# Designs tried in a protein design chat: VH-VL binders against AP-3 complex subunit mu (apm3). Part 14

Target 1, 249 residues: AP-3 complex subunit mu (apm3), of Schizosaccharomyces pombe (o94669r175to423)
Amino acid sequence: TNEFFIHVLERVSAVYQPNGKLAFGTVKSDMECKCQISGMPLLLLSLRPGTKLGNVRFHQSVNLKRWKQHPDQIEFIPPDGKFTLASFQTDFATQKSLPVVVEAKNKLDGRFEVRIRNTGKKSVENLKILITIPQALKSVTVTEGNYIFRASKYTHMEEGILEWSVKKLAWTSPALVLTGFLAPLKKDANSTEESSSYSKLEHLDLQYKLQGSTLHNFKVESLKMLNHPDKKSYKGVKHTIIAQNVSFR

## First folded at step 26 (VH-VL)

Design zb6 (from za2 with heavy chain T59Y V107I)
Fold by ESMFold2 at other seeds, last read:
Structure zb6 (fold): chain C 249 residues (1-249), chain A 126 residues (1-126), chain B 107 residues (1-107)
Amino acid sequence: as target 1 above (249 residues)
Amino acid sequence: QVQLVQSGAEVKKPGASVKVSCKASGYTFTSYAMNWVRQAPGQGLEWMGWINTNTGNPYYADDFKGRVTMTTDTSTSTAYMELRSLRSDDTAVYYCARDLGEYFRGIGTYPEFDYWGQGTLVTVSS
Amino acid sequence: EIVMTQSPATLSVSPGERATLSCKASQSVSRDVVWYQQKPGQAPRLLIYDASTRATGIPARFSGSGSGTEFTLTISSLQSEDFAVYYCQQYYDWPYTFGQGTKLEIK
């Protein structure tokens, strides 16, 4: 059908400090392509002039000599179907922030709450909140989505991870809320006697997907077919951020 | 016993600034958010903003943005609220209020105010 | 922003009777409502959080109910010390707004 599709995926891991600043983060990016152009097309993908891809690995079909001379141009002969054109890694962009914001606190009598909101301008998809639970969990209520508790098999206190999954969080949505209650601790592992003591929750992690957003100043400007310059081909470009692990110190 | 003790009443002229202190005791200061709320004479309560006492990061209600500064001194367990460019309609009792519940590590919170300071009357007279 | 509207503005009730105070939100706030009591010359006191959970040390005659947009505070068998101003506040979404208050007076 004479079409070429480019999907730029940015896979992100980030850790935030107690002062709210980024402690560190990494972004691994891939240009995933799908070629439906017949013949043996010689393609030139042009990025925004002056763009430089750091620590890049290219598909074997890429003309590396041209790239070294013009780092914003990628010349290649694509295989048919799906393939990875380029993989590159960069630092977290200083001008951009991830849009999912979490608020949480430990309340009285083993109660805790976690609130999530989308401060961006695009919907968040496949949101997962992983809450570290330091003792047995009595009950959970969520305003949206599903949850599962994955207890550790190596502790006598039924510690584990509470996984809260939300399929979509629109940018216009109010905060979504998880409310949980810890079960009282037993005074020891072999006792039937329970105390009113509750451990404090401290940690959670986030995972999610953002369509139509990028953490780089990266732009695909054009796609040309060099060996048939009078032919037109379709260029479809889609950007996705996959936040694989967002945590807090 | 949790206590929040605020500085004494102040009389100011329009255009001046005021800085109200709130000294906390009886709990771990850096584990709980601190909020500021004011009440004009004969009026209801107005939330001004809060400060994360662990990180020092403040958040201000829009009506006060640009005129208010909230800070903490963790070594003395004291929160401060400074309001600048005072007007006569800033005459109010200013309260500090502690949020119910402890932070998760590195994560913010939201208001449920279980302990309040005694209030500080600020009078702005022309 | 979410507007919290309390009614009535003033409620005159005799000691020993029941008082019902209303708080209405301009949009759903789930159960994210707190109630405070304020006596003249004093700071507010937390009564109810999470719409219906009584704070520590609050007498059983105080009860809260509601969800979504409509919330009530009920005081059964009023005591002389209960004559005060009552405020609701939502914490569902920023900014965290208060109602304008209901003054409970001796009839």
Scores: ipSAE 0.406, ipTM 0.654, lowest interface PAE 2.3, mean pLDDT 85
Fold by ESMFold2 at other seeds, fold request of step 27:
Formats: structure tokens, C-alpha cells, sequence
Structure zb6 (fold): chain C 249 residues (1-249), chain A 126 residues (1-126), chain B 107 residues (1-107)
């Protein structure tokens, strides 16, 4: 069983301006590994030349002297099974947009609509759209997926977060639509009278997962076994982007 | 009552520019997208683009990119469309049209035009 | 870009009869279609959005249907004020194109 697996997870938080430009974004990455190499292998992982790992924290087995001299090379003796080799930051500045496009509007009589599309070339998984609801929610209809309303326990207006969950948004899929209706406001907390006025919805956030994509040119170039240079090992490298919080302002 | 009032008809020579105004009233100007649509004599409707009235960012249809400028003045609730380097085939009625729904903050919208201006005839002749 | 093709170009019908106007998209646009009415010398008026939802103040004789690539506007009992040009528009993808129009005339 002479195999070593590397799963690079890129966790993204982003805030976009109305013009579609990135206002702020962070990418926090982990190299999650699984060692199925017998014995006590001394491994050398080489990254694309010139790669910089910001605020990096290494597994205790990493030779820090080697890394200081060659920052794109990581030398280590892996433990058996699963472990985290490195945790670090990577550059996000060159990626202005993620593949999920959202359009939304407040319509008449407390109606609102949220539309989502995938403009990328890969399916989007575990999509959640978190819609901030400013008053009591009367009803919701979705073309696909499920929803749950999580009310704030400290407001009498029944404000909260409407969470719309979609397991998979294929890149060939038509836009998916959520339609919602707000209940009319009561004129007083104990009044039976209703007003015909409705608060405007303003905010939503996105969360999702992308397999097989990276936000930048991070690349594992090679994995070598230094203490047994004639032996071959198989490496598998997998990339996942987790958009933890994508918001708009 | 929602109302969109456009500037009056204009006659221009080829190569000139025209700027059409659209004054909005009866609603919060910065909460609704403003679109521009034209109609040549005897022809159908042609969508020219839209402007985000809160940010001032315009979005132009490809056929007009490079020749059109859309702007707003939020203090007067007025949208403007300027078309440059006029040709005789730019002779048309130019409409402003409001999108039906109010924005979510920082999020785009799609056209459902519930109120239209009265139209502005621009005639381009030598 | 998505081409919207309306047929027929001109439809001649008598008052009180039913008119059916067709709009075909060059690719699927889901239900993202709007219908407008335009009388001579006037701005267009919103009739139907989301393919089948009647706009506020539009008489019940107007109805829309369809999804994917084919859409229809039906006027079930024509009135004299209904003779006009009708346009469809898609809002599925940029740019948001109109059909070329169908003129509804008195037979």
C-alpha cells in the first residue's frame, strides 16, 4: 500500500461591492494528508517554484531548516493515517468572482424573489443561501431544494434567517428560484390591526463547495521519498474550495 | 403615483451627440433599476442597457458599448442617456423604463419594466 | 445572445374572438419571459411576467403560458382596445432581448 494522499482545502470568505469587485476576501488553506506508506518514509513535497505560504503552521514532523532555505519544499516524516501537514493563507486578490451568481428583488405586497445560477464549469455542492428576513414570513416556495426559517428569539417582529439549501447546482442548470412573502406588520404588539406596509429585504449570504478547482496557481509539483530514492510511491492530490461566507455590500 | 417624464424631442445631424433625461417621481429613485429602450420608426423594441441608480454603475448592451453613456443625478431623481457619434439609423424613440422590484444591497436585478417614460423622439438627419 | 422569435408577424382577428401569440427562444429560458403591449404613439405596457403572472391592473382575458423555448400569450375575448403590437422579452441571460413583435389587427 505505497500511497500518499493530499487534500488541499481552500476556505474562502469574501465581501463583494455592488460593482462586482472584491471589497475584502480571505483564503485559509489546509493540506490534509493520509499516509498509507509503510515504514518510516522521509518525504519531500515540492510546490510550484516561488510559492509563498502566508502565516504557515506545520505539522511537528516538518523540517523547518529545509523550509527556511527552500520555502517551496516541505520535508517531513508522516505519521500513519490522517494528519494535517500545513495550515496557511493563500492569495485571493486575482479572483474577483465566484461561480454562483445571485439576482434578487423586493416586489409588491411583501413578495420577494431570489434567483441563483452557476456560471462556472463545475457543479456547485451544498449550496446555502441565507436570507435576512426583517419581519414575519408568511410563505416560501422554491423550485429546488429545501428551506428552513430560523427566527430570532429576541424580536417581536419575528425577524430571522431564511436558509435555502440546494444539494447540487449543475453548471448546465437553469436558474433556481426562491419566492417568498412577508406577513403584514401589526400596528402594535397587541393590536389585531394589520398595516399594508412591508420592510425591504437587503441582505443575503452564500455558502457552498466546489470540487476540483483552485482560486490561484497553487500546485503540488512532486512527492519524493528521500530515504528510499529508488522506490516509487503514488500520490493523489485533490482540491476543494469551501466558500464559507460570501456576502455583498 | 409613479411617473417618468422625459425631455423633449430633438433633431440632430450625423456625428453629433444627444442626451435624453428621465425625471422620476412618486417613488424612491435609488431603490429601482433604470433601463433604456429604443424603437426605430416602424421597428420593434431594442434594449440598450440599465444603470444601478444607487451606485451609478451602468451596464450596456454590446451593440451600444463605446457610444452610450448612462448616468444619474440622485439629488434630482433624474437618469440620463447620452448617445454619441449619431447616425441616421439612430433615429428612434428612446424610452426610460423602471424595473419592477427594489434592490437587495449589492445584488443585481433582471428586467420586468412596470413604468415607462413617454418616450423622446431623436431624429438624425442632414 | 438569445434570439426571441415571435409569430405570426401580423394576426388578423375579429373582436370577441380568441387570439394566440407565439414567442420562441433560441435556447431554453426557463420561465424568464415578459410580455408587453404597445398601442400606436404610446409607451409599452407590462402585461405578463414570469411567463404566466398577470401584472397589476391587467384584465383577466390576458393569460400567458409556456416554459423552456416556447411561450404563448392568449387573449380570450378580444376588445377593441386590445388591437396593438405585442412584444416578448427574455431575462434569462445577458443581453435581455426582445422579440420583433406581433401586430394584432382587426379582421
Amino acid sequence: as target 1 above (249 residues)
Amino acid sequence: QVQLVQSGAEVKKPGASVKVSCKASGYTFTSYAMNWVRQAPGQGLEWMGWINTNTGNPYYADDFKGRVTMTTDTSTSTAYMELRSLRSDDTAVYYCARDLGEYFRGIGTYPEFDYWGQGTLVTVSS
Amino acid sequence: EIVMTQSPATLSVSPGERATLSCKASQSVSRDVVWYQQKPGQAPRLLIYDASTRATGIPARFSGSGSGTEFTLTISSLQSEDFAVYYCQQYYDWPYTFGQGTKLEIK
Scores: ipSAE 0.494, ipTM 0.724, lowest interface PAE 1.8, mean pLDDT 85
Fold by ESMFold2 at other seeds, last read:
Structure zb6 (fold): chain C 249 residues (1-249), chain A 126 residues (1-126), chain B 107 residues (1-107)
Amino acid sequence: as target 1 above (249 residues)
Amino acid sequence: QVQLVQSGAEVKKPGASVKVSCKASGYTFTSYAMNWVRQAPGQGLEWMGWINTNTGNPYYADDFKGRVTMTTDTSTSTAYMELRSLRSDDTAVYYCARDLGEYFRGIGTYPEFDYWGQGTLVTVSS
Amino acid sequence: EIVMTQSPATLSVSPGERATLSCKASQSVSRDVVWYQQKPGQAPRLLIYDASTRATGIPARFSGSGSGTEFTLTISSLQSEDFAVYYCQQYYDWPYTFGQGTKLEIK
């Protein structure tokens, strides 16, 4: 076929404060392409007018002079097959919010709940919630998905990471809930006496994939073949948000 | 058809320089990076560096830095490698080889050298 | 820099048999390994990239495997034209170093 495929991947790193405010966030974006156009096509990729790509790095085939004059246009003669056309970074704080919202509650009796919701308009895939467990874990139940506890150290083996995996979180779904119980702390390291005290959950990390949405108002408007002006541009464009380093503290 | 045609064999004395050419045809020269690799007689392959053929920015292996200059002429689709201050242990076959190019401006490519020149024998003897 | 060590230095095998060539990296190189074939008097030929992906036009009898520090090139049914020197190369970290080669000879 005479097609050109563009997959825009937005990889998110973010930290949220306890009050829900974003402490910082960055998006590393890649335009991963696959060229199935024969010959030596001179392509012009046009982005939404006025788009500025921050801290951008281009494939060597890109006409940098054209881009400096018209920052929303990328002119290039692609190599055959798969390649990365561009990589860039943005701060996402002024645009769309991440769709997965997490709430954690700690109870005085060592019970805790982690609730997750999808507030977006698209299903979230391959959701993984990493919950730092500060003391021995007694029991866990989930409304959906699977979990595994991974001990973090060889010392005493009391703490670790509870990994909760959900294949799909639909935007129409009710919140999913993980409920767990912490075992009581000992009063001292050499005592068999248990304390009534429980440490709190302080930290969660999220990983997930969101198909068909962007965090910024980034859009591929057109693809033209300049050296064959009697032919229409060919494109298949998809967008994926990959949340890989999103923390709630 | 993709082809890389190199200049002919050369005999040099220690202290001289040599400039090897590599003329590309059958593909868009500026869409692929050009690498230089040498092979001493009876020895293995030694990577020397590469050049971004669109920008002309070269990247040299440490063993050659200070003695090597890599350039291109995009109007003739030709890459050049010049090695200065030749020593007897620089006697080798010198190859050009293309790869898919640089994904980011800077050092580093994804070297899968799919097409190679025929090689240029450089003999350095006193 | 990363050292690539190939073994054995020479491998003697009869046509029609299976050959297994090894390449070991001094540190993890993920899957960033390439294999080349070089016949006498010729430039090297790309066989395998990304540790296991055959280059265009390479027969199915060639296969690559491995990740991390240990990599293998396998030729499942040797043909007379397969007797050559084989090189591995890493491209995980600059500079992109080659192994010293394995010579595949007719037994």
Scores: ipSAE 0.000, ipTM 0.494, lowest interface PAE 10.9, mean pLDDT 82

Design zb6 (from za2 with heavy chain T59Y V107I)
Fold by ESMFold2, look of step 26:
Structure zb6 (fold): chain C 249 residues (1-249), chain A 126 residues (1-126), chain B 107 residues (1-107)
Amino acid sequence: as target 1 above (249 residues)
Amino acid sequence: QVQLVQSGAEVKKPGASVKVSCKASGYTFTSYAMNWVRQAPGQGLEWMGWINTNTGNPYYADDFKGRVTMTTDTSTSTAYMELRSLRSDDTAVYYCARDLGEYFRGIGTYPEFDYWGQGTLVTVSS
Amino acid sequence: EIVMTQSPATLSVSPGERATLSCKASQSVSRDVVWYQQKPGQAPRLLIYDASTRATGIPARFSGSGSGTEFTLTISSLQSEDFAVYYCQQYYDWPYTFGQGTKLEIK
């Protein structure tokens, strides 16, 4: 009955350079809570010292005076059940890179290949690889998962987005590979010949979910009940990263 | 026709630096990664790293990080590799090699080298 | 780093016969192996990529196979121009390493 659950949800948008360095990144975070503590608990949530919560919006029960004096401490009286304690922005830490690494190239004669690896210590879930296709596809092969092609022009099916979906990329898995071939185009309207000219693929975006990891040095250090300091309370802290807009430029 | 033409042989003393050039022709220079590979006399091949020829961003193999600099000049379609603090065991033929495929913008690539320069012998001795 | 071990170090074979060259990885590299040919005094030449795909202009007598840790380059009906040193390279993970080479010479 005396349990308090905290789910820290980090939603990430990032742009990476070819050498793996972060060019730009933002994180919008929420502390979503569920209170199952009886009575009228006065709680103190302590974060890792030095933590800054950018553009923070607190639940109305938070003691703003304490927070202004001690920005890594959040004092509040929780409502029963589910609520959002804080919504905030945190800086993207470049030394704690996202674990999905991509290598890709346009090969000969309209062939292209995309290779995906998990360099982290946790499984990646619900991975989607969105590949911008500049001309009609001939064929696609994947080592794992499923794909669909979403054409942008119904009448000709010339261009669109190839979506490669993988339910789980374990940290022990070998690299996953998508191999595709672009269809040749006709040279002109009056020719029976197909063109051997192929457009270059240039763009790829990622989406995925990562449980149990954080991109920042963000940590809940403690949760104390100030008005009953001798009572034990139990906390569960869960971290989820949602990489929803990861691009390469 | 794809062609990679490297600068001529060099003789250097230990502690010096060498800069090898690789001039590309017959293709769009900025669309393909350029790699550097060396081969000591009578020995096998050793990958040194690659450079994104469009952005100028390099990746260096760990054994060379700190001693190597890879650059490009897109106006002349030329790649450069500079190796500093030369030792006698740096005596080798140094090759530039083009990656087989065109890279995606902002995304790294992996080695499949379809065209190679003729090689540049660098001899390190006193 | 991943070690690529080639065997034999030297293979003596008569023209017209079949040569089989082995490359073993210290850990699984999936199918992420390339093969190069290097003739004396020349730069390497790409033969096979993705373990089994022949590069453009490579004769059909060259074939590659394998996955995981064991890979094979097979040359059927050897021609006089095929006597060279052959290298495998993995591109599964950094650093991208080569084998030590197998010298194919005239018996």
Scores: ipSAE 0.371, ipTM 0.692, lowest interface PAE 2.7, mean pLDDT 85
Fold by ESMFold2 at other seeds, fold request of step 27:
Structure zb6 (fold): chain C 249 residues (1-249), chain A 126 residues (1-126), chain B 107 residues (1-107)
Amino acid sequence: as target 1 above (249 residues)
Amino acid sequence: QVQLVQSGAEVKKPGASVKVSCKASGYTFTSYAMNWVRQAPGQGLEWMGWINTNTGNPYYADDFKGRVTMTTDTSTSTAYMELRSLRSDDTAVYYCARDLGEYFRGIGTYPEFDYWGQGTLVTVSS
Amino acid sequence: EIVMTQSPATLSVSPGERATLSCKASQSVSRDVVWYQQKPGQAPRLLIYDASTRATGIPARFSGSGSGTEFTLTISSLQSEDFAVYYCQQYYDWPYTFGQGTKLEIK
């Protein structure tokens, strides 16, 4: 066939401070391609004029001399099938806000709740909430999705990570809720009349995917075959943001 | 023993401002959200907003945005609510209320009010 | 946004009888409902949270039930100190609204 596909992936890691401000963030971006053009095409990929890709690493087929002279143009002879055309990195602090909001608290009697909402304009996919559990779990209930507890390899089986997985969180959907109860500490008193001591939960992390969104606002403008300028080819361009690790404090 | 003690009643003229204090004791002030709720004479309860006592970030109900300021002083375990541009229909008892349950680090919460202040009557008349 | 409607506005009941107070949400609020009691001249008191969980020190005669849009506070065997105004509040979505109250008075 006569087709070339480009998937722009932006992988985000962020840490928020107790005051709610971003402490640190990175965006690692890749242009992942699939070539279904026969022969040995010499391709010119043009980005939005004025685009600058800092600290970029290109596939070995890229003409670096042309790129240095015209940083918004990438000339290359693609291999057949899948390959990564370019990789680059920027700080998250200058990017759009992430749409997933979390509310959580430690309640009485070892009960805790985690609530999650989508404040954006697009559905969130492959949502995973990683909750640090300091004490054995008694029970967990979720309004949607699945969960699994993974014990820490350095501690007793009581501690670990509770993983809550949700396939899709729609833009207008109600908050999703996880409710959990900690088991009392193994050192039980003679009477349970007094409230058992429960450690409070303090940490959680988020992971998820956003389709059709980009943080850098760049655009693929055109794809041309320089050695066969009269031959037309189809190009497909897809953008995805992957929040790999959003953590707090 | 958990206690929330509010400042005394106030009489104000329309257009003035009022600042109500709420001093907390008997618990770790920065671990629990503080809310403000008002009640006009003979009326029901109206939620005004809350402040994250750990981060200092307030969240205001839409009807009060632009007129209300919520702050804390963690050194004295005291929350404050200031309402500006007072109108006669702002006459009400103003309550501070602690949310049930402790924060996760750096993460917000939602209301379940287990302890309330005694209330502060603010009368707006001219 | 979410309106909480309580009924009846006033409920007259004799001591020792059962009272049933209703709270209806304008959209589903799952089980995210809290009940408060307020006696004249006093601050509200937490009775029930998470629709059905009694707060510390609340007598067993108070019970909550419901999910979605319909919620009920039931007081079995009313005592003289139970005559007060009762409010529900939803915490499902912003803003976190109260119902207008049900006054429980002695018949």
Scores: ipSAE 0.430, ipTM 0.700, lowest interface PAE 2.3, mean pLDDT 85
Fold by ESMFold2, fold request of step 27:
Structure zb6 (fold): chain C 249 residues (1-249), chain A 126 residues (1-126), chain B 107 residues (1-107)
Amino acid sequence: as target 1 above (249 residues)
Amino acid sequence: QVQLVQSGAEVKKPGASVKVSCKASGYTFTSYAMNWVRQAPGQGLEWMGWINTNTGNPYYADDFKGRVTMTTDTSTSTAYMELRSLRSDDTAVYYCARDLGEYFRGIGTYPEFDYWGQGTLVTVSS
Amino acid sequence: EIVMTQSPATLSVSPGERATLSCKASQSVSRDVVWYQQKPGQAPRLLIYDASTRATGIPARFSGSGSGTEFTLTISSLQSEDFAVYYCQQYYDWPYTFGQGTKLEIK
């Protein structure tokens, strides 16, 4: 067979301010590959000229001498099947931003509301919104998706995490809304009277997947088979951003 | 009791600036967004923008960008709106309005204005 | 920019009757509409948010409905204090625009 697949995964943790500016962020990237080329191919993977991979760790098959001379070229003899060619770090470029925007507030009588929208140009997949709940929930409604409340095992107040899951958020979709209500507390053990006291919600986090985009100008330019120069190597290259933890400060 | 008290009416010439104050009481000032809305005589309401009272970051409607500055003084629980390069069509009553609901930490909000100031008439005449 | 268009501009109705005020968005705004009441010489007052939820202290005779592009405010048995100007506002997308208002007058 004559196929080689590359999947570039960027795993992102980010902290944003309300104005959309990045306060803090990390990006850890992997080039995950699958080799379906027979024999012992000697491959040369070329990146966009001038590309530098930060703190890179290579698969054992990589010619480190070639890489030291030309840091945008990776020469290797791949094993059959799946392997990780490189793991590296990249900077979170300020000119690019993650596309999911959230708005939220605590309303009257224990009501709270969370709104999300996609400001990008590609669909967002496997969106999870993790809302920290300080008090028992009475009810939750969502305009789309599903939710699960994961209570803390050790608190009397039934605090926990409300997890809102949305399979796909298209860039053309209207804002999605979660509305929740905290349960009022009883005044004493033998009373049906309600307290009007409600704790304020403070925190939420986002997780999601974004196909076909990168946070940095990283691109595979070519893949060549050096030991059979009259043959073209095939490549399939996919990019995925995995937002592991997006939070707000 | 929540109350928003605005500064008094002002008369200005074209090209001048005006700064309207809005003093909040009866709630935690830094927990609720403050909005500014104006109303020309005999006309409807026009949203001008809002300020995050916790971070101090303002957000302006496009029609006002470059001419408006919104600020807060958290020690006095007071919001300010300054409009520069005044024109005769800036003659209006200017309102501050509190958004319903407290922030989540570091997360923006959207307008549902449960308490309004009494309004400040700004007249721009030659 | 999303344009909110209210109709009619003026509505004349007798006390005890029903009034229906309309607000149309230039594009879908989901249920992200709020209604305000403004009496002469006074600041606006929050009536309805989330298209249909009454604010604290608002009598049950006020009701809101609608989604997408078309929204209504209904007052089922008008009282003398209900004669005012009513505004809708969308909060679906920036900037958060108002309608031009509907004046509700005593007939």
Scores: ipSAE 0.543, ipTM 0.754, lowest interface PAE 1.6, mean pLDDT 86

